# Ledger of designs, part 8: VHH binders against Mitochondrial mRNA pseudouridine synthase RPUSD3 (RPUSD3)

Target 1, 326 residues: Mitochondrial mRNA pseudouridine synthase RPUSD3 (RPUSD3), of Homo sapiens (Human) (q6p087)
Amino acid sequence: LGVRPVPEDAGFGTEARHQRQPRGSCQRSGPLGDQPFAGLLPKNLSREELVDALRAAVVDRKGPLVTLNKPQGLPVTGKPGELTLFSVLPELSQSLGLREQELQVVRASGKESSGLVLLSSCPQTASRLQKYFTHARRAQRPTATYCAVTDGIPAASEGKIQAALKLEHIDGVNLTVPVKAPSRKDILEGVKKTLSHFRVVATGSGCALVQLQPLTVFSSQLQVHMVLQLCPVLGDHMYSARVGTVLGQRFLLPAENNKPQRQVLDEALLRRLHLTPSQAAQLPLHLHLHRLLLPGTRARDTPVELLAPLPPYFSRTLQCLGLRLQ
Below, E stands for the ipSAE of ESMFold2; O stands for the ipSAE of OpenDDE; V2 stands for 0.75 times the mean of E and O plus 0.25 times the DockQ between their complexes.

## First folded at step 1 (VHH)

Design q01 (framework vhh_7qbe_3)
Fold by ESMFold2-Fast, scan of step 1:
Structure q01 (fold): chain B 326 residues (1-326), chain A 120 residues (1-120)
Amino acid sequence: as target 1 above (326 residues)
Amino acid sequence: QLQLVESGGGLVQAGGSLRLSCTASGFTYAMGWFRQGPGKEREFVASISWSGGSTYYADSVKGRFTISRDNAKNTLYLQMNSLKSEDTAVYYCAADEYGSWYDTSEYDYWGKGTRVTVSS
């Protein structure tokens, strides 16, 4: 891993060479105590243990930039007293030989995803990079590429997903809900038009390895966009239940059924993944911020890329399904 | 484009002191001093992080030179004490505007230099 120059146009055809994973049998989870979800943070982690885990998750340090490969399930921000990336930044800074208040978050995805987190020890560098990402977003130039494994194969090999989304409180949780044909009043009340690009990289066993590039920012956008394609992300226990099946045909359930439910996988997929239904109900979200494009370090330099390796559970899933990054 | 202007060079007696300054036209992440003596290659003298919390010195100047910066003025300083004849050189200010995240080996911007002559 490391930073390497890439063309400024970050479309799928301009991507750097992807790592290849050896094909073969995946590890099974069984009565002998195999652990199918290697790479997850331990439950009930102490503050000190979290700092140690994050220090071990440093992918790269160059100049003011510190890049982490964030584990799935770690929130970036939260309530006072909650263990989050933000809450332990002072201790992380000190563990890296920096002053307590030195590290700032430049770019991070939400709790549910894994992958790249960009930190800066310099506020001016952070400001420059934040302006770069904002400008790219407004110009509809993708800077972030996620990898996802989907239950189902998208009908198109690549394309755009557009949806108007709102945040709604349902049964004690805040959920992202699509809005059909939003009115002017809906837009004024906070409904946001969202856009993602997707590309199918590989298919196998009724599943797809998909690259996703968000061009707008909204909570759970990528998970909901894949649900709208009738191909929910593996491990999506919040939104996957919105996809129903009748006589082998997939469809979106009515909005009144948008309650979170643990994802249920069919028997063929469970066999491929070597998981019980109970284990599949604990499957981590297979959504990983794999690649970020940064501006060149000099004004005239080619943009550079940061890469985060897939977590072990993600790699295991790919091996079980015969999927490879290209 | 970022500009660096050095000042403070001149003639000084061995054992004396001199303070060099380098003013940048804008923000700089990392800054350092280099020097080139007659018939020699450019050599590293000292560097300082943007916060001032980390400093590095060439072995030949440790304990005699002190690097510092004033970020409010975008200015880098080199306090040179106990000067020796071998410190005679053109002193160059160097800066990295935003920090390198591709190749960290080189500074992006350089001043034109200020001459220091140490007379015995």
Scores: ipSAE 0.012, ipTM 0.480, lowest interface PAE 8.4, mean pLDDT 84

Design q02 (framework vhh_7qbe_3; at its last look DockQ between E and O 0.08; V2 from the best seeds 0.00; counts 0 for: pae E 10.9 > 2, placed apart)
Fold by ESMFold2-Fast, scan of step 1:
Structure q02 (fold): chain B 326 residues (1-326), chain A 119 residues (1-119)
Amino acid sequence: as target 1 above (326 residues)
Amino acid sequence: QLQLVESGGGLVQAGGSLRLSCTASGRTYAMGWFRQGPGKEREFVASISGSGDSTYYADSVKGRFTISRDNAKNTLYLQMNSLKSEDTAVYYCAAEEWYSDSSGYYDYWGKGTRVTVSS
């Protein structure tokens, strides 16, 4: 939708402003009435219905570039026969009039997150953009900005989160686990050093609206980085249980003994969100790829900005908590 | 532990040239130059791949600065031409572990070398 030139090395915190949250009952979720999770993809969609939903989710289209606002819960890739974004790209390409110019994924968020997905019908354009993103990371210049709502408020208003992460198979599940002081052998076996920038945009009701900018790529990096800040993302049913509390004090539990389990929210937060514990156990992950910076048309042009609107359930959560998006 | 030592900083007249060097005590992967000017945050200047085949520059220095490396000497260079007063900063060398391939996480940083550009 809104694309405008942005300074190439612009960081977050210089362009964004705190906006007043709209008034109204936080229990209202638009046309569906008082449903806390409006905006979720319907269960058991057909292939054709998914293509229609994705076509309706196009937020920008310029030349070979097609940008989607991906719903939460849609996997990007999967097993043969599984319904995923990748599996429907041929049908989506045809529905958009591209025919022999099939779309390919340039950048996408994972299954549980929502937000921007960048597609290209031109392989050369996709390659150029992927190089741009790699060079930006090398320059420590973030191109992606995520919005997240956290259970708890980070101690610092902004900063860097650094962690060595490993993908580990625990009780039939692949989980991202932090590794302290990784050895050379650990790195060669897949442990990676990861870095994210974070900035607290607003706080209220014991929660925070946070902007997250990853400078490295690793599975579930942002969720685990917030867990390491003792402020798990709302709707994180994979890693939130790694944060324990005793007499109001938060601490990190050992990852090897913590299996994924549905997030449990305290009574005060449940009341504020107007959710039962069973409803909160179904809360979608409040992690949204909100902003992407793309290179300008010419090498000397400033980057252009792509924005994806927040899902209705995310906006409802902000309204319930009195939080305002920049 | 790997150490990085910068050298070559000093006082230069506007329009002049200066060459910075950074010597690593061992093998490195990707390397880069960053700088911090008075009253400013640390900013990216230039980076070079482990092989030396790929370089990337900040827009403010494109066409004026050239990054290069000599892997046999474990040394990184920054040739600075057409210097301007806004180039005044402490210049830092940064390096990725040769086995990490982290693409954006610099494991090692030097202590910096000061460059002052006068009119």
Scores: ipSAE 0.228, ipTM 0.662, lowest interface PAE 4.0, mean pLDDT 85
Fold by OpenDDE, look of step 2:
Structure q02 (fold): chain B 326 residues (1-326), chain A 119 residues (1-119)
Amino acid sequence: as target 1 above (326 residues)
Amino acid sequence: QLQLVESGGGLVQAGGSLRLSCTASGRTYAMGWFRQGPGKEREFVASISGSGDSTYYADSVKGRFTISRDNAKNTLYLQMNSLKSEDTAVYYCAAEEWYSDSSGYYDYWGKGTRVTVSS
């Protein structure tokens, strides 16, 4: 009864072929020419490139919420065919692995501003938060804090800016214009009373770092509010021309005779910022939605704070001016 | 809280016309129409500024649909002409309370009205 020796199990030497992942040729994007303003969206971005940029701009993901640090100059909404945040939300959702869930905008900074954009993949959550913000606004509770760098220093270290604002169509452009002593009729015709809180955080070189809390929402509200303080926001090429200077004294110029023009900085400030006049004419708006307060998970819970870091160009400006965000 | 109430939805034959209405419980700035077809995502249809001077349309409805508003009645309209089967959807009214380029969204939404275009 010859016990046939059971053939020894040939060990499958799984030669793990280290498939050399092709070193993706990091095409050295040519020296991003020393554009003095880092962190701006390139001109003429493709849809794909925008999605990639927005993916990279994600600063937080908690549950259904996606928080972006939106670059300056990106519109949230726009005309059909225009490249906007809204227009690429489907692709962004997919890019983020949200499969069947589409992101919805809950809160966003404006086109000219950088900073926080809050998105939700849950419609119920989006709706709840939108209601929260609406309620807060009605209750005049600030939920948003912007950082701005201003050309000029506000007379007060803190205060309230109240102004009636309207939209006027001037030479094919919609401009926000303050209305003095609005009548009831004016209000009915679209004039809105607006309110912002401001706090000067730091000053230097004739400039200020200012925190702004809008209590109302209106087109270019914060820019116009700062102009009314005779301290236009750096990079405000729309409304800065409404502030004149005579013999070192600043004054407000009428909107009617002062069309939007590139912001002109004095020579001292240009030197401090290490900018040529030509570069200064391209200075991005230094208005950043830095902080957003969300409701706690429970009614008694402390508010949740969302933060967006300052864009590189903004940080550079602060450094040049010797300003620090505490 | 602002309430939006859509009306005017129904069954219509291809090539037909329908007029939707949305009544707001208060004054709004920008208003718009969105739609969601079966198995599709909600899509933009048209929007109108607070003054009514500016209108925007999705390419798919351009030349066929007209958005308008009556501010005295706080009512938004969507005239839909030359309707196609592809226009079958629940149509939603949306409104913004404050004009802002920073909002990026509509503050209020209606419950929707169903439009069915039969072939």
Scores: ipSAE 0.007, ipTM 0.321, lowest interface PAE 9.6, mean pLDDT 86
Fold by ESMFold2, look of step 2:
Structure q02 (fold): chain B 326 residues (1-326), chain A 119 residues (1-119)
Amino acid sequence: as target 1 above (326 residues)
Amino acid sequence: QLQLVESGGGLVQAGGSLRLSCTASGRTYAMGWFRQGPGKEREFVASISGSGDSTYYADSVKGRFTISRDNAKNTLYLQMNSLKSEDTAVYYCAAEEWYSDSSGYYDYWGKGTRVTVSS
């Protein structure tokens, strides 16, 4: 896994080079070349390589439904010509043996998250499920469960996070900002009241494994909700810097500090994860759409459950921190 | 792949009216209008929920502008009445992703339509 530097005066670095070490050599470190997180998409991925990766990411097929475990960092849609999930659906459909049937996206996690994507080769099924998810959201009935690793442990083992959120344009970036005591004018101008449920599944090493169920839809809702709990999601390089620490106590920094900054982890956590500060600045977001409920055949039937396994970097983090899913 | 195409911009006299349209190439969730005046940063004008049940307006346009949508046609409208020279800007249509759990900010933008209000 990670290799610690030896602090002795032996002149060793942080990595050992086992593949070319003489028997008398004790070098522990070498230059960093690749990012240290297993299971991420390669840089400069070709269209064919993306199709192959997505074919390998299929976790379930039931009738017209195809379920993927989307890799972190893959956009679902984008500008014309951009390599996205949507852009390669025709090739994916052919590689899955669906001939002339076109795959449609029914539900997906966003670019920075990993996890479930639900596709359908049947337009009628896609439409029916999209209406189901819209109705569930209107009724604030949870259908999606995310797993997150947080830096910090929420004070309560479960609860609700309510916040009024707005989009604000800061330094060329659109950011999600909490609004204290929103006025009627604020709500009319696009401030939305948001709600997420959370449950702490495990704790260890000052971190938590948290299940999150959004009951509203707002950009970066889950990341900002966890910042408001003073427990930023691990790998959150957009919002985590809003939480400061003085004398071991956490607090929300003043509004002037809403600018995104790379997440900073304390030294004990870096050691537990076997990461340098430079590597930690490259942590992928530990937010994964793990479970999705689909309607049963009849309204009285229990919902059908879809699952996506955790990405390798996510699982490694859990192992390093001594965290397990229930 | 989702594309937003604005139309209806043009030259209009102060006190006049103009109606902007934005046609989406597919389904959208929440939509909104933004504008960018000469030498200014892009600013919020109005937004509307995916269902059309909730609307929101910037203070500078409240009472004069009306946002609406026709979901059967995938079209967003901005009715602009009592126009002032300060309303001169390029107007942009924006929309949220339909099928992302991280939806809640505008993922798609049109190229804009210019509105010029002369005195």
Scores: ipSAE 0.000, ipTM 0.284, lowest interface PAE 10.9, mean pLDDT 80
ESMFold2 (binder alone), look of step 2: mean pLDDT 85; pTM 0.861

Design q03 (framework vhh_7qbe_3)
Fold by ESMFold2-Fast, scan of step 1:
Structure q03 (fold): chain B 326 residues (1-326), chain A 119 residues (1-119)
Amino acid sequence: as target 1 above (326 residues)
Amino acid sequence: QLQLVESGGGLVQAGGSLRLSCTASGFDYAMGWFRQGPGKEREFVASISWSGGSTYYADSVKGRFTISRDNAKNTLYLQMNSLKSEDTAVYYCAAGLYDSEWYPEYDYWGKGTRVTVSS
């Protein structure tokens, strides 16, 4: 399956039903050593092997629409000759029997996130869907629901996260930086007001399983929004260092003084996850595009739901922490 | 708020070259070129990430077109070489916020610049 009809306004309280996590656990309860986490793409994957992996990752196919459950670490675009989703679309299209109808990306999560990727073999369908997503966002109707595991538990069980954000070039890297009390000049020069909704699904071992629905679009918005809640996403090696602790109390550090660095987890959390600090430094970002709402066939029809199951490393993390979806 | 202004279109003979420019009046965005030929739907041509480090091209233009950007000037370029009659179209500049978690959504569009490739 994976596709269900849902109400037109699909916030957390309006979801028809949540997809249950696939049954399955890592056979090994101990540390992974130097091996990659279960569910990650192998290093040095060939083009043919990537196409096979993506074909196996198809979760839905209806008419011109093909939906993938993208693995973490696969970039959508890259340098000439780099192995990316874009670079293998012709081969993927052929493998799916679309000999004269090449797939185009309609929506995809970035390299570090896993989850839903929406592709279309029909340019008109792609355009219609892009308009749908843009209109829904402007009307503050959530169309995307992410699942994330956070280091720390948000103070509220659900709520809104609002922040004015800008892109700033810091020490050779473009980073997302919050702006307090943006001036009119700041807004004219590109500072954007951003909004996400969050809901805590489960808590355990000082961590939370949260659902995140972005209502605006900005680079690294969900990661930064969780940092602003003092609850960085597990595997966030770009922004987690902006959360400091003194005597067990968490606080925000200025972005300009805190460069990206591999996330450091406390000893209790490492023990619970059965990870060494070195292994935790390789932890994939636990941010998964779990659910997308598509428009119905006719303009007034109810939207339909696309779901992508969580990757094995994500499910392992939930099991280690005693967190359950639902 | 963001405005996109295309320029550089015109009449060119088959096998010739043109360079299109698009100037944005705002901050960093992911950018791309789309085109719409006579009696056809709007189609993707090329895209470039906000850093310029990643590009993607439609198969029909690979090897002939090159997309580039100058972030200091908020200007996007499309260098079109070895033009064919099939490249005749109105070319649109598009811009969207680049999210490292999402493929860019193109929320801002220019009015287009016409390219006519004759025999």
Scores: ipSAE 0.000, ipTM 0.213, lowest interface PAE 12.5, mean pLDDT 80

Design q04 (framework vhh_7qbe_3)
Fold by ESMFold2-Fast, scan of step 1:
Structure q04 (fold): chain B 326 residues (1-326), chain A 120 residues (1-120)
Amino acid sequence: as target 1 above (326 residues)
Amino acid sequence: QLQLVESGGGLVQAGGSLRLSCTASGFTYAMGWFRQGPGKEREFVASITWSGGSTYYADSVKGRFTISRDNAKNTLYLQMNSLKSEDTAVYYCAADTYYSGDYFEEYDYWGKGTRVTVSS
């Protein structure tokens, strides 16, 4: 019982190129002290230690704009008393010499993703950029490009993913749920039609390096869109369980009956990644806001490109799988 | 089409209190309050996620204002205490019908505003 099985000929793209794995890459890790994955924030950080880490994560400063490479697992907002990006902005502003102009968030991804965060010390600049991003999205022009590593290879080398999504609160957890053939009532009650563009840039060891460009904004959109392609993102402990397998064939499981659980990887993939099952259960989400386009300084100028380098754990995963960005 | 209707604005003496309400015609996920004072740009005041688990406040209102919501009534509230002349503004309710993680600055739906005047 469950969701219909995927046909045997599904899930393999004819344009997928296998990249040669470099010799001597992805060696088995010896003891890594207290951190199993390099590039993650230490547990039990003090406020001062978080500010120091964020100061070290600045990738660009230009006028009022400050760009961070946010680590995975850092919430942007949170409950009173929790350490979040927002809660430390005054201290971060002070540490950057901006004591009379506090930084505010222009754009940031959610807690589980890593990558670009755009901050401004000027409220007027922040407002102008937010309007730019909103206008670009409504005009179907992508401004953000994410990098993801998927468990599985999409059937097409590039394309569009469209899904009607709703947010459902079940047993204290907010879950993104796809809706088939949404009614007028569904749309009025908050169901959104979502769209992402994807491109497979490399494949290896049954995995893919994928570029994702969201053209709509919805909670966990990119993770759910990849689940709908039967290729969940590595480290997706929220939605990956919706992809089932029987004798190597992949199929979607009903969202209602498949609560979040730690991602389980097959033995071949665990061997390639040099991970134990318990280590794989702690794998950070391999979804990184890599590139962001800002408007040029004047009309008709070429957009300015901001880039955030991949976290060390992400780069290690690519090396283990023989995948290269670009 | 989602509609937001603000209420509760008015004239109040410095040090006084007001409670603003915003009722939505349908489901909302991310909700917040913004304000625009005379001759100023629109500025953020407070935001709350659907679960009520995450709230954020502008530093100028921390400890004085409390944001809350009643999902059964599709209503957002802003309890404003210890009001100052600097709080004089038109207050706007903003909402989205989806969750974008921690994206509290991105709202697709806006109310027409309710005026708050604080006299000294």
Scores: ipSAE 0.000, ipTM 0.232, lowest interface PAE 11.2, mean pLDDT 80

Design q05 (framework vhh_7qbe_3)
Fold by ESMFold2-Fast, scan of step 1:
Structure q05 (fold): chain B 326 residues (1-326), chain A 121 residues (1-121)
Amino acid sequence: as target 1 above (326 residues)
Amino acid sequence: QLQLVESGGGLVQAGGSLRLSCTASGFSYTMGWFRQGPGKEREFVASISWSGDSTYYADSVKGRFTISRDNAKNTLYLQMNSLKSEDTAVYYCAATYEVTYSGDTYEYDYWGKGTRVTVSS
């Protein structure tokens, strides 16, 4: 797993095709035979065990750059004393032989997402890359591509999702709320316009494999954008309840009146996934930062591509649904 | 989830000084200050990178305000000097895992509840 040059304007259809994974048995996996989700971190990890897991998650290492495939559920930062990616960087640096060259985070996906994390042992390199990502975002040039599995199939095979969003604090939790036709008052109170690009890669069993490229940054943007398409991400226990269904017809429920609820999947989908309703309520979020574009060595060079393999539970879901990356 | 708590707001006379603080529950890569005045949109004030090597200021506050951070205390500061009535606003602390050069609020993932600053003439 190495870095490969790609066109600087790389968007959907510019990535290399991925070989279809063999259809598996969709058998239950994980540490317990009755748990279907392999690839999740154990609940009561020690600091040493977390460092070991992260060392095993290194997918690329070139010069000062170290790239991780972060497991779902691991926070990047947190309270003092909490086990987070940031809190174990000194120990991780030592385990990788980087004496006195402590790793710092350049780019990372949030706690609920899995996938690429870019680290650097060189502060100057980190600063250069951080500026590159900020500049690319302002130029509306996609650098990050996520893979997601959705409950439902988007009406269009590709497109732009635009939404005005705000952040509300409810019971100690920050929730992303869409604002329809924002007023002057809404704008004055901090409503933000957000943009994502999506492309349907494959469909099967009422589900879709979707590539998502955020062109703006906002908390839970990709999850909420898929909810607005009436196709919530599998494992989205925060926002999926905003999509209602009556007699097979889907519709959007008011966000402010619908609190987070564990995702409920229909009986046909449960059978296809070989999950009980209780197991489906524990399904990890199927949102993975799969591809990241880095600048070439010189300004005119093509960007360099970093890829993170899908987690085992994600691959299992694809196999059960007959979906493949192209 | 990263929690941000602002403090230090209050009533101050024009030409005076005030220091705002923002304590984070964990460490972040870029932190910034935004403000919202009466009848105005939320606007950028200043931002600072993890190392403190990069700082950015809105033109309206350049030379008067200084942003700084203490990573050991997970605390962000805004030193406000030569305050004007136009500086009256609720000041918000914001954080993100990216470096930002602009006042684009979409680039910040975490926000505090704000602290009110009133500058009397």
Scores: ipSAE 0.000, ipTM 0.323, lowest interface PAE 11.1, mean pLDDT 81

Design q06 (framework vhh_7qbe_3)
Fold by ESMFold2-Fast, scan of step 1:
Structure q06 (fold): chain B 326 residues (1-326), chain A 120 residues (1-120)
Amino acid sequence: as target 1 above (326 residues)
Amino acid sequence: QLQLVESGGGLVQAGGSLRLSCTASGRTYAMGWFRQGPGKEREFVASISWSGGSTYYADSVKGRFTISRDNAKNTLYLQMNSLKSEDTAVYYCAAEIYVETGSEYSYDYWGKGTRVTVSS
C-alpha cells in the first residue's frame, strides 16, 4: 500500500482528467489508424536500420552490461548472411562506443518472443552471470519472469508444469514434442525433463495474463508448457493447433498429426481484439521476457532487478481484454 | 544431436606450447574454451563469435593463447603458448547452436574435456 509519487502537474493532466473507458475495449492506433500491431520491426529492415532500432531499444547500461528490450521476430542466431542479433553485434558495439571488443549474449529468448536481452562487453562478467543463472536453476530459484497472454484460462491459478521434451524434425521444421515415459534411448537422443512455474495474474474475455518462470532451458518450452495446460499463448502459430475443442471442452492432439498452423481465434475473441481472421493470423507471439534478476555486486548483496516494458501491441491486447499487469 | 570431441591435451613443460582441437558433429554458432584446474571452479578461457570476427580472452591467458575456428571442418582450436603450471586443467569445448530456448541463451553443448598438465 504505498502510492507511487506523482507530480502535481501530471495529476492535473491525464491522471486528474480520468476518463471512463468501456471495459476491455481497445483502440486501433497507428500512423493510418489501421495498424493493430504497433511496436513490431518494419519489414525489410536494412542492417543499419536494425542497429539503429537496437540502439533505441537499450533499456539499461551498467558497466560492461547492456540490456535490450528485443522486438518480437528478431532471431538471436541464424544462417550466415541472415540479419540476427548475433550478426549485428559488431555494429551495435561500435554504435555504443565499445572499442576492440564485441558484445556477447549472456541471456536472450528465442526469435518469436520479445523482451530482455542481456549483453556484456566483458567475457568474464558474461561467464560469471551465466554461472549465476545455471546455479539458480539448479537451486530451483527463478531468475527470469515472462508475461504471456493465453487463449483460455488455466484450471489452477498457479502451479508447476513438468514435461519431458524433445526437438524433432518434422516436414522441414524443428518442433518441440512432448515425450511420455521417456526411455533410456530417448534421453540419450536429447530428451530433457523440463520445468516451469506459472501464475495467473488476471483473467478476462476467456483469456489469462500469466507469469511464467522457466527453471530449465529448452526450445519453445513456455509455449509448449501452456499448450499442455490447454491454454496456448496468443500468437503461437507453431503449437496452438495441438489444442482441440469439442463441445466447449479442450484436449491435446498428438503432435505427429499437427503441422504448424496460423492460430485461429473464435468470433467473440476476434471482436474483442478488433481483428479480422487474416489479421489474427499475423498476431505476434504474446510472450515477453519482462523481468530478470541479477546478482548484487557481492554474494551477500540484494539481487538487482531489470525490467523491460511490454511492446505496444501487447499492451493493447491487455487493454482490449481488460487485463492488467500487477 | 550435436557432439563435441576435444583432442590435443597432454603433458608439456613450462614455457612450451600445445594446440587443442574440438570437432563438432554439426553446425555451431559461438564457441568457447573453459577449464577446470585441481581444486578450482570451471572458468572461462576464450570465446569466438560465429563469424570468427570477434575473439575474447580471460585476462590470465591474454597474449599467450589464441582461439580460432575452421567452419568448413566444424573445428575449434586453442593455440596455447608460454604455458605455466597454473594452466594445468581439464579443458572443455563449449558450443552454442541455434535452438530457440524461450528462457536462456547460453552454451548448449559441452565436450567431455581434454587434460593438460604443465610440469615445472
Scores: ipSAE 0.011, ipTM 0.322, lowest interface PAE 8.8, mean pLDDT 80

